# VH-VL binders against Type II restriction enzyme NspV (nspVR): the designs that were tried, part 2

Target 1, 219 residues: Type II restriction enzyme NspV (nspVR), of Nostoc sp. (p35677)
Amino acid sequence: TILTIEALRTEAAIFSAAESIHPEPLLYGVTDGKAVGTYIEQKFRLYLKEHYEFVQGNSASGIDFPGLLVDVKVTSIRQPQSSCPFKSARQKIFGLGYSLLIFVYDKIDNSTNRTATLNILHTIYVSAERTADFQMTRGIRNILANEGNKDDLIAFMSDRNLPVDEIEAGNVADEILRNPPMQGFLTISNALQWRLQYGRVIERAGQEDGILTVYRNNP

## First folded at step 12 (VH-VL)

Design i4
Fold by ESMFold2, last read:
Structure i4 (fold): chain C 219 residues (1-219), chain A 122 residues (1-122), chain B 107 residues (1-107)
Amino acid sequence: as target 1 above (219 residues)
Amino acid sequence: QVQLVESGGGVVQPGRSLRLSCTASGFTFSDYFMHWVRQAPAKGLEWVAVIWYDGSIKYYADSVKGRFTFSRDNSQDTLYLQLNSLRPEDTAVYYCARHPLRMGPYGAFDIWGQGTMVTVSS
Amino acid sequence: AIRMTQSPSSFSASTGDRVTITCRASQDIRSYVAWYQQKSGKAPKFLIYAASTLQSGVPSRFSGSGSGTDFTLTINSLQSEDFATYYCQQYYSTPFTFGQGTRVEIT
């Protein structure tokens, strides 16, 4: 069976429910968030591989499901953020170029049984057009609503320290005028790689078009 | 097609060291947790150690902790078990075993090697 | 460590007989139990996982049952090739542990 985005979301919900009750001895005492993240990513990919056909991601493609343009992110509820390769400054305005499937966990160790459970509190699908930076897109959309011009956009990008030179700033401003961006809902900060913060999408999942609740731990 | 082959067993004196290898073929080695399990002559099975699919995390049985070191080389599809400070009670056939990452209770040791014999005696 | 206690230690039977081997865990391990068959001088052969799920290619005369602390391997119609030692194993918690084994002998 060919993997679709609908199936991906359905299977992510099933996976999230199952992981939330699974006592895992091989995670007991693991405090490294990167190790927890790769465990979920690897296990979910292998689960899907058992049932579906899809193009698997690699270092060259840079995302987990290149045929669907979806990348998987795994983060703790305690600091819901990830790093992400920088491809272009345009990503803060127009989005990452792919959708996100985000697993948000709380890890609970049981010292009596020497197991750990990854309680998935949220699983969220963020469509590609919503993956841009919140403040950057809010400011740009306000400039456009006030009939701002190319120079106003360039000034705003400079004021926000968008990492572009003069030529690229002009090209981006022209692109904004031709194709106004949608409101983004991530917080994206500059570092060696992008730092993506998910607090806003966690709070607004199910309340905004393109920010979908796939799974939620409900008592 | 799927195969695990252990090697490196032999006869050694107490207090000496030995290194075991396990070579995998016919499957994507880096998708699996891997284990060592041993069996003393005419005895039952004893779990020895596990290593994560990327080699990052390891767990050991108390009987070998501090003396044995588990590692893997995913570029060569090979496991290694370094056996230090060997004792006569370490005498056993040593098996490597494959452990798939599956949801719930559905991952178990599905493929075993034929084993390599380690004898620790004067 | 979770102790796995098998019963009986050995069992003599004729072809066609129903053979039952039990395994008791020292604590609740849900269904995180596997069963293995081992013939003399050979590696263990995987039979059952998740307490009751047969591995592909295992004859249907083998079955497993149980949850919690008490588990059973059953051979419904013993065949001559079933002469072997059988082990249960828990994979709920490290250290992973095996039962001491049950030797099934054909009379």
Scores: ipSAE 0.783, ipTM 0.898, lowest interface PAE 0.9, mean pLDDT 92
Fold by ESMFold2, look of step 12:
Structure i4 (fold): chain C 219 residues (1-219), chain A 122 residues (1-122), chain B 107 residues (1-107)
Amino acid sequence: as target 1 above (219 residues)
Amino acid sequence: QVQLVESGGGVVQPGRSLRLSCTASGFTFSDYFMHWVRQAPAKGLEWVAVIWYDGSIKYYADSVKGRFTFSRDNSQDTLYLQLNSLRPEDTAVYYCARHPLRMGPYGAFDIWGQGTMVTVSS
Amino acid sequence: AIRMTQSPSSFSASTGDRVTITCRASQDIRSYVAWYQQKSGKAPKFLIYAASTLQSGVPSRFSGSGSGTDFTLTINSLQSEDFATYYCQQYYSTPFTFGQGTRVEIT
C-alpha cells in the first residue's frame, strides 16, 4: 500500500493516541528535546514502514517524506518550536516549500516506576501554503490592500531586515505583485537556521484552511 | 538472514579487562535498541545494559555501572562492551540482543546472539 | 528494581501434559511481560510478549495470560521438543529483570 497524505494523517492520529498511554522506561530522565524528537520521528516512521510503501528521507539531509513533500516536527508544549534548514529568505513570504506534520508533546516522568510518558496534546497538519511567516505575510497583504507598489514592498522588506540584497528584493517584490502571498501562520525568525514557532498554529488548528487538527488529547 | 554474533570472550584474572564485540547482519542495525544480557553458570539471565539506536543514551545495571562501557558503531553494524575491573561474579555467557522500536507493548529481545563466554578466575 | 518470582523452579512432566508456569512481579507492570524458552547450551528463544501475544512461528500450544502482577505461561499438550527452561521477563522499567527460571524435565 502506497502512503498518501490522507493515510499519513489517519495513522498519525492512531500513533498519537497510542503513544500518549505508553510508559517508556528508555525515556525516563531524558531531558534532551532532540532525543525525544528523534524517538517519536523514528518510532512513527517504523510504524508506517510496517504497513506502507513510501520514499524515506534522510533525517540529517532532507525532509521525512519527500514523495509527499511533508516534514515531521516534534516539539514540547512548553515552548513549541523547532529549527529547519534555511533555503531562501523567500520562505518567510511564500512558505517553506513543504507541509508540516507537527507532534506537540508534554513529557511526564514517573520517578516511582522509572518511566516517562509522552502525552501528545496536539498533532497538527500545516499545508505548505500556510507555512510562511505571519507578520511578514500580514504586512505584505496589508500593503497590497492599500494600493502599495514595488517601492513600498522593498521598503517593508528592508524595515524587517529580510536577508536579501537589492536585486533580490526587487525580484521578490515583482513576484509578490504577480502572485500575492497567502496569509502564513508560523512565526519564523533567524538563528543558525530558521526558528519556527508553533503557538499560532496550535491555537488556530481546525479554524483556518490548511491548518488541520489531526489529533487532540482531551484530558 | 537476521544474525547477531558475539566475540571477544576468554579467561582473565580478576581486575583485568576484556572487550566484547557483537556483529549484526540481515537487518537495518540503526533502527534498533541493543542490549547485553549475561548468564552465570547454573544461574538465570541478568540484564546488563542497553544502548539507544544512535548510541546517544545508555543505561546499565547497578552491578556493572562504572566498570562496563557500552558503545556502538552503526557504520560497521557492531556493538562493543568494554569490561573493566572484572570480578569473579562477572563470569558468565554474554549475549547481545535486539530490541525493536515499535508502537504498543513490544517484546524486549526478539533476536539473540549465540553468546561469548567470559571466565574471571585466578 | 522489579523482582520477578517464578514458580515452580523445576518439575517433571510427560508428553501430552498440560504445563503451567507462574511468574509474579513485585509491582504492577501492566502487561509488559515476555516469556522465553532456553535449551541447554543455546540462547533464549522469544515466545510471548505483552503477557499473552504469541511471537510469529511459535506453536499454538503455547499461551500466556495475566496482567498487573500475576502472569502464567501454559503449554497445552507438551511435546518432546518443549523440555527446556522457561523464563519470564519484565520490560516495564530498567533494570529489565528475569524470573529465576523453571526447568521442565522429562520423566
Scores: ipSAE 0.793, ipTM 0.896, lowest interface PAE 0.9, mean pLDDT 91
Fold by OpenDDE, fold request of step 14:
Structure i4 (fold): chain C 219 residues (1-219), chain A 122 residues (1-122), chain B 107 residues (1-107)
Amino acid sequence: as target 1 above (219 residues)
Amino acid sequence: QVQLVESGGGVVQPGRSLRLSCTASGFTFSDYFMHWVRQAPAKGLEWVAVIWYDGSIKYYADSVKGRFTFSRDNSQDTLYLQLNSLRPEDTAVYYCARHPLRMGPYGAFDIWGQGTMVTVSS
Amino acid sequence: AIRMTQSPSSFSASTGDRVTITCRASQDIRSYVAWYQQKSGKAPKFLIYAASTLQSGVPSRFSGSGSGTDFTLTINSLQSEDFATYYCQQYYSTPFTFGQGTRVEIT
């Protein structure tokens, strides 16, 4: 059976529910968030691999499901963010170019049983067109709504410290005028490295087009 | 054909070291947790250690902590168990075992090697 | 460590018999129990996992049951090739532990 986006979301929900009640002894005492994230990603991938055929991502592809243009992100509820393999400043405006499947977990260790449980609190699907930066796109859209022109857009991007030169800023402005971006809901920032923050996505899941609640656990 | 093959066993004196290897074939090695389990002569099975699929996390039985070191080379589809400060009670057949990462309780030791004998005697 | 108390340690049976081996955990381990068969001079063979799920390729005469603390392996109609030592295992928590084993001998 070929993996589809719909199947991916359905299975993600099932996976999330199952994982939330799974005591994992091999995670006990593990504090490395990267290791925990990789565990979930690996486990989910292998789960899908047992039931579906799909093109698997690799380091070269940069995303987990290149055939579906979906990347999996795993983050703790305590710090709902992840690193972003940044390619272009344009992604802040026009989106990442692929969709996100986000698992938000809370890890709970049980010292008595020497197990750890990854309580999946949220599983969210963010459509590619909604993966742009919230404030950047909101500002741009406001400028356009108020008879903004190329100069206004360039000025705005400059004020926001978009990492582009003057020529590229002009090109981006032209593109914005031709194809206005949709409202993004990520927070995309660079502090040492580019990061995606999911606070707003978690908050708005199920309330906005393109931000789907795949799973929610309200203990 | 899915297979695990242990090697490196032998006879050594107490306090000496030995390095065991386990070579995997027929499956994607890096998708699996791997374990060492040992069995003393005419005794039962004793879990020794586990290593994550990427080698980043390891757990050891108390009986071997500080003496044994578990590692893996995924590029070579090989496990390694460095046995230091060997004791007579470490005498056993050492098995490597595959452990799939699955949801719920559906992952256990599904493939075992033939084992390699380690004898520690003065 | 979680103790897996397996019983009996050994017994004799005949081909065609229904045999049952029990394993009791020192604490609740849900269904994180596996069963293995080991013949003399051979490596353990994987039989059952998740307490009651039969591994592919294992004859249907083998079955597992139980949850929490009490688990059973049943061989319905023992065959000649089934005479061996059987082990239960918990993989609920580290260290992973095995039962002491049950040797099934021919009458």
Scores: ipSAE 0.913, ipTM 0.961, lowest interface PAE 0.5, mean pLDDT 96
Fold by OpenDDE, look of step 12:
Structure i4 (fold): chain C 219 residues (1-219), chain A 122 residues (1-122), chain B 107 residues (1-107)
Amino acid sequence: as target 1 above (219 residues)
Amino acid sequence: QVQLVESGGGVVQPGRSLRLSCTASGFTFSDYFMHWVRQAPAKGLEWVAVIWYDGSIKYYADSVKGRFTFSRDNSQDTLYLQLNSLRPEDTAVYYCARHPLRMGPYGAFDIWGQGTMVTVSS
Amino acid sequence: AIRMTQSPSSFSASTGDRVTITCRASQDIRSYVAWYQQKSGKAPKFLIYAASTLQSGVPSRFSGSGSGTDFTLTINSLQSEDFATYYCQQYYSTPFTFGQGTRVEIT
């Protein structure tokens, strides 16, 4: 069976529920968030591989499901963010170019049993068009709504410290005018490296088009 | 076919060292947790150690902690167990075993090697 | 460490017999139990996981049951090739531990 986006989301929900009640002895005492994230990604991928055929991502593709244009992100609820290598500053405006499947977990260690449980609190699917920066796209859209022109857009991008030169800023402005970006819901920051923050996505999942609640664990 | 092949066993005196190897074939090695399990002559099975699929995390039985070192080379599809400060009670057949990363309780040691014998005696 | 107490240590049976081996955990380990078969001079063979799920390729005469602390391996109709030593194992917590083993001998 070929993996589809719909199947991916359905299986992600099932996976999230199952993982939330699974005591994992090999995670006990593990505090490295990257290791935990990789664990979930690896486990989910292998789960899917048992039931579906799909093109697997690699270092070259940069995303986990290149055939579906979906990348998996795993983050702790304590710090709902992840690093992301951006190819272009344009991604901050127009989106990443692929969708995100985000697993938000809270890791709970049980010292008595020497097990750890990854309680999945949220699983969210963010469409590619909604993976742009929230403030950037909102500002741009407001400028356009207020009869803004190329100069206004360039000025705005400059004020926001978009990492582009003047020529590229002009090109981006032209593209914005031809094809205005949709409202993004990520917070994209350049701290040491490009980071995606998911606080708003978690808050608004199920309330906005293109931000789907795949799974939610209510207390 | 899926296969694990251990090597490196032999006869050594107490206090000496050995290095065991386990070579995997027929599957994506980096997708699996791997374990060492040993069995003393005419005795039962004893878990020794586990290593994560990427080698980042390891756990050891108390009986070997501080003396044995588990490692893996995914580019060579090979496991290594460095046995230091060997004792007579370490005498056993050493097996490497594959452990799939699966949801819930659906993991276990699904593939075993043939084992390699380690004898520690004066 | 979680103790797996396996019983009996050994017994004799005949072809066609219904055989039951038990394993008790020192604490609740849910269904994180596996069963293995080991023939003399050979490596263990994977039979059952998740307490009751039969590994692919294993004959249907083998079955596992139990949850929590008490587990059983059953061979519904013992065949000549089934004479071996069987081990239960918990993989609920580290260190992973095995039962002492049960040797099934031919009468």
Scores: ipSAE 0.894, ipTM 0.949, lowest interface PAE 0.5, mean pLDDT 95

Design i4
Fold by ESMFold2, last read:
Structure i4 (fold): chain C 219 residues (1-219), chain A 122 residues (1-122), chain B 107 residues (1-107)
Amino acid sequence: as target 1 above (219 residues)
Amino acid sequence: QVQLVESGGGVVQPGRSLRLSCTASGFTFSDYFMHWVRQAPAKGLEWVAVIWYDGSIKYYADSVKGRFTFSRDNSQDTLYLQLNSLRPEDTAVYYCARHPLRMGPYGAFDIWGQGTMVTVSS
Amino acid sequence: AIRMTQSPSSFSASTGDRVTITCRASQDIRSYVAWYQQKSGKAPKFLIYAASTLQSGVPSRFSGSGSGTDFTLTINSLQSEDFATYYCQQYYSTPFTFGQGTRVEIT
């Protein structure tokens, strides 16, 4: 069976429900969020590998499901954020270039039983066109709605510290005028890599086109 | 086809060290948790240690904690167990065992090696 | 650490007999129980996981049951190749632990 985006979303929901109820003995006492994240990503990928055919991610592709243009992110409800590689400043305006499947967990260690549970509180699919930065795209869309010009766009990008030089800023502004961006819903901040914050997509899942609730365990 | 082969056992004096190896073949080694389990002569099975699929996290039985060190080299499909400060009660056949990363109770030790004998005697 | 107590320590039986081995955990371990068969001089062979799920290739005369603290391995119509030592194991919490073993012997 060939893995499709529909199957991926369906399997992510099933996985989320099962993960939330089965103790995880090998996660007890693990405090490193990267270790928890890679564990869930690995377990989900291995389940899919056993049942589906798909192109697996590697160093060159940089995403988990390159044939589907989807990357998996696993994050704690307590700090719902991830890093991803910087490829272009355009990503804050036009999106990452791929979709996100986001598992949001709350890890509970039980010291009496000496085991852990990963309660998956939200699983969210964010379509590629919604992965741009919220404030950047809101500001740009307001400038365009008010008939702003190229110089207004360049000034806004500078005010927001978009990491571009003068030539890149001009080219991006020209692209915005030709192809106005959609409203993005991530918060993307500058660091050594992009830091993606998911608070807004958690809040708005199921309320915006392209921000889909795959699973929820918090009625 | 799926196979685990232990090596490095032998006879040593108390207080000495040995290094055990386990070579895997026929499966994607980096997809699995790996364990060591030992069995003293004419005795039952005793779990010794586990290592995560990427080698990042390890757990040890209390009886070996601080003396044994578990590692893996995923580029060579090989496990290593460093046995330091060996005691007569460490005398056992040492098995490596494969543990698939599956949901809940559906992963247990599905493939075992044939074992390597460690004898600690003065 | 979770103790796994097997009963009996040994059992004499004839071909065709029904054999029942029990295993009790010192705490609730849900269904995180596996059973292994070991013949003299050989490595353990995986039989059952998740308390009751038969591993592929294991004869259907083997079955497992139980949840929580009490678990049973049953061999219906014992065959000559089934004379061995059987171990239960919990994998609910580290350190993972085995029962002490049950030897099934021919009379």
Scores: ipSAE 0.750, ipTM 0.875, lowest interface PAE 1.1, mean pLDDT 92
Fold by ESMFold2, fold request of step 14:
Structure i4 (fold): chain C 219 residues (1-219), chain A 122 residues (1-122), chain B 107 residues (1-107)
Amino acid sequence: as target 1 above (219 residues)
Amino acid sequence: QVQLVESGGGVVQPGRSLRLSCTASGFTFSDYFMHWVRQAPAKGLEWVAVIWYDGSIKYYADSVKGRFTFSRDNSQDTLYLQLNSLRPEDTAVYYCARHPLRMGPYGAFDIWGQGTMVTVSS
Amino acid sequence: AIRMTQSPSSFSASTGDRVTITCRASQDIRSYVAWYQQKSGKAPKFLIYAASTLQSGVPSRFSGSGSGTDFTLTINSLQSEDFATYYCQQYYSTPFTFGQGTRVEIT
């Protein structure tokens, strides 16, 4: 069976429910968010490998499901964010170039049993066209709605410290005028790489096209 | 096909050291948690240690903690167990065991090696 | 640590007998139980996981049941190759622990 986006979402829901009740002794006392993230990513990939055919990610592709253009992100509910590689400044305006499947967990350690449970509170699918920065796309869309010109767009990009030179800024502004961006719903900021913040997609899941609730645990 | 082979056992005096190896073949080594389990002569099984699939996290039984060090080299599909400050009670056959990363209770020790004997005596 | 107590410690049986081995955990471990067979001088052989799921290639005369604290391995019609020591094992919490073993001997 060939893995599709629909199957990926369905299987992510099943996986999320199972993980939310699984007491894992090998996560007890683990505080490193990277370790928790790789545990979920690895386990989910291996689960899918048992049932589906798909192109698996590698260091060259940089995403987990290159045949579907989907990357998996795993984050804590306490500060729902991830890093991702900077590819270009255009990503803040037009999106990452791929979709996201986001597992949002709350890790609960049980000291009596010496186990940890990754309670998956949300699993969210964000379509590629919604992965741009919220404030950047809102500002640009407002400029376009008010019949702004190329210079207005360049000024806005400069005001927001978009990392582009004058030639790139002009090219991006021309592209915006030809192909107005959709409203994005991530918060994308610079740290050591792009920092993607997921608070808004968690809030809006199921309420906006391209921001889909895959799983929700009702606390 | 799928196989684990331990080596490095021998006879040593108390206080000395040994290094055990376990070589894997026939499967994707980096997908699995790996364990050491030992069995003293004519006795039951005792879990010794576990290592994560990427080597990042390790847990040890209290009887060996501070004396034994577990590591893995995923480029060579090999596990290592460094046995320091050996005691007579460490005398056992040492097995490596494979632990698949599966949902719920469906991951257990599914493949075992044939073991390597460690004897600690004067 | 979770203690796993097997009963009986040993017994003699004949080919064709139904053999029942029990394992009790010192606390609720849900279904995180595996069973192993070990013949003299050999490594343990994996039989059952998740309390009741038979590993591929294990004869259907073997079965497992139980959840929580009480678990059972049953051999419906004992064969000559089944004379061995059997261990239960919990993998709910570290340290992972085994029962003391049940030796099934020929009469």
Scores: ipSAE 0.800, ipTM 0.906, lowest interface PAE 0.8, mean pLDDT 92
Fold by OpenDDE, fold request of step 14:
Structure i4 (fold): chain C 219 residues (1-219), chain A 122 residues (1-122), chain B 107 residues (1-107)
Amino acid sequence: as target 1 above (219 residues)
Amino acid sequence: QVQLVESGGGVVQPGRSLRLSCTASGFTFSDYFMHWVRQAPAKGLEWVAVIWYDGSIKYYADSVKGRFTFSRDNSQDTLYLQLNSLRPEDTAVYYCARHPLRMGPYGAFDIWGQGTMVTVSS
Amino acid sequence: AIRMTQSPSSFSASTGDRVTITCRASQDIRSYVAWYQQKSGKAPKFLIYAASTLQSGVPSRFSGSGSGTDFTLTINSLQSEDFATYYCQQYYSTPFTFGQGTRVEIT
């Protein structure tokens, strides 16, 4: 059976529920968030592999499900953020170019049993068109709604320290005018490194078009 | 065919070192946790160590902690167990075993190698 | 470490017999129990996982049951090829531990 986006979301919910009640001894004491994230990603991928055919991502593709244009993100509820495989200023405006399946977990260690449980609190699907930066797209859309022009857009991007030169800023502005971006809901930061923050996505899942609640669990 | 093949066993004196290898074939090696389990002559099974699929995390039994080092080379589909400061009580057949990463209560060893004998004697 | 107390240590049975081996854990380990068969001079063979799930390729005469602390391996209608030593294992917590083993001799 070929993996579809719908199947992916359905299975993600099932996976989330199952994982939330699984005591894993090999996670006990693990504090490395990358290791925990990789564990969930690996486990989920292998789960899907048992039931579906799909093109697996690699280091070159940069996303986990290139055939579906979906990338899996795993983050702790304590710091709901992750790295971005591709780094482009345009992504802040027009989106990442792929959808996100986000697993938000709280890791609970049981010292008595020497086990750890990854309680999945949220599993969210963010459509590609909603993966742009919230404030950037909000500002751009406001400018356009107020009879903004190319100069206004360039000035706005400059004021927000978008990492582009003047030529690129002009090109981006032209593209914005031709194809205004949809409202994004990520926070995309590039202060030291490119990071995606999911706080708003977590809050608004199920309330906004393109931000789907796949799974929700109370802590 | 899914297979694990251990090698490197032998006879050594106490305090010496030995390096065991386990070569995997017939499956995607990097998808699995791997374990070493040993069995002393005419005795039961004893868990020794586990290594994550990417080698990032390792756990050891208290009986071997600080003396044994578990590693893996996924490019070569090979496990390594460095046995240092060997003791007579380390004498055993050493098995490598595959541990699938699956949903639910699945932490068992579905594939085992044939084992390699390590004898520590003066 | 979690102790797995396996019983009996050994016994003889005839072909066709119903055989039962028990394993008791020193604490609640849910269903995180596996059973293995080991023949002389051979590596252990995987039989049961999750206390009661039969591994693919294992004859249906083998079955596992139990949860919490008490677990049982049953061989319904013992066959000549079932002559071996059987081990229970917990994988609920590290270190993983095995029972002492049960040697089944065919009369």
Scores: ipSAE 0.909, ipTM 0.958, lowest interface PAE 0.5, mean pLDDT 95
Fold by ESMFold2, last read:
Structure i4 (fold): chain C 219 residues (1-219), chain A 122 residues (1-122), chain B 107 residues (1-107)
Amino acid sequence: as target 1 above (219 residues)
Amino acid sequence: QVQLVESGGGVVQPGRSLRLSCTASGFTFSDYFMHWVRQAPAKGLEWVAVIWYDGSIKYYADSVKGRFTFSRDNSQDTLYLQLNSLRPEDTAVYYCARHPLRMGPYGAFDIWGQGTMVTVSS
Amino acid sequence: AIRMTQSPSSFSASTGDRVTITCRASQDIRSYVAWYQQKSGKAPKFLIYAASTLQSGVPSRFSGSGSGTDFTLTINSLQSEDFATYYCQQYYSTPFTFGQGTRVEIT
């Protein structure tokens, strides 16, 4: 059986429900968010490998499901964000170039049993074209709605400190005019890498095309 | 063929050290939690330690904590257990065991090595 | 630590007999129980996980049941290769612990 986006979403919901009730002794006392993230990513990938055929991610591909153009992100509800490699400043306008499957957890340690449970509060699928920056795309879409020109777009990108030179800014502006971007719903900032903030997609899941509620746990 | 092979056992005096190895073959080693379990002669099984699939996190039984050090080398598909300050009660056959990362209660020690004998005696 | 208590400690049985081994946990461990078979001089062999799920390749005469604190391994119609020591194990909490073992001996 070949893994599809639809199956991926269905299985992510099943996985999320199961993880939310699983007491894991090997996560007790673990405070490293990277370790929690790799645990979920590894476990989900291995679960899918038992039932489906798909191309797995590696160091060359840089994403977890390269055949589907989906990357998995795992983050805490307390500050739902992730890092990803900077590829191009264009990603703030047109999206990351791949979709996101986001698991948002609250880790609950039980000191009596020496276990931890990753309560998955939200699992969200964000289509690639919705992964652009909210403020950047909102500003660009407003300029286009007011019939702004290439110079207006270049000025806006400069005002927002998009990391591009004059030639690339012109090329991006031309592309915007030919192919207006969709409204993005991430907040994307540059720390050491791109920092992706998920607060808006958590709030808007199920209310926007391309921002799908895969799973929601009632506390 | 899926296989785990332990080595490095022997006879040593109390207070001495040994280093056990476990070599894996026939599976993707870095997908698994790995464990050491020991069995004293004519006795039951005692869990010793676990290491995460990437070697980042380890847990030890109280009886060995502070004396034993667990590590893995995923590039060599090899597991190591450093046994320091050995005591007569550490005398046992030492097994390595594979622990698949599966949902819910569906991951248990599915593959065991044949064991290596450690004898601590004066 | 969670204590696993097996009973009986040993018993004699004949080929064709139905054997029941029980394992009691000192606290609720849900279904985080495995069963192993060990023949003299050999490594343990994995039989059952999740209290009741048979490992692939294990004969259907083996079955497991239970949840919470009380667990049972049943062998229907013993075969000559089934004479061994059986261990239950919890993997709910570290330290992971085993029952003391049940020897199934030929009469």
Scores: ipSAE 0.792, ipTM 0.904, lowest interface PAE 0.8, mean pLDDT 92

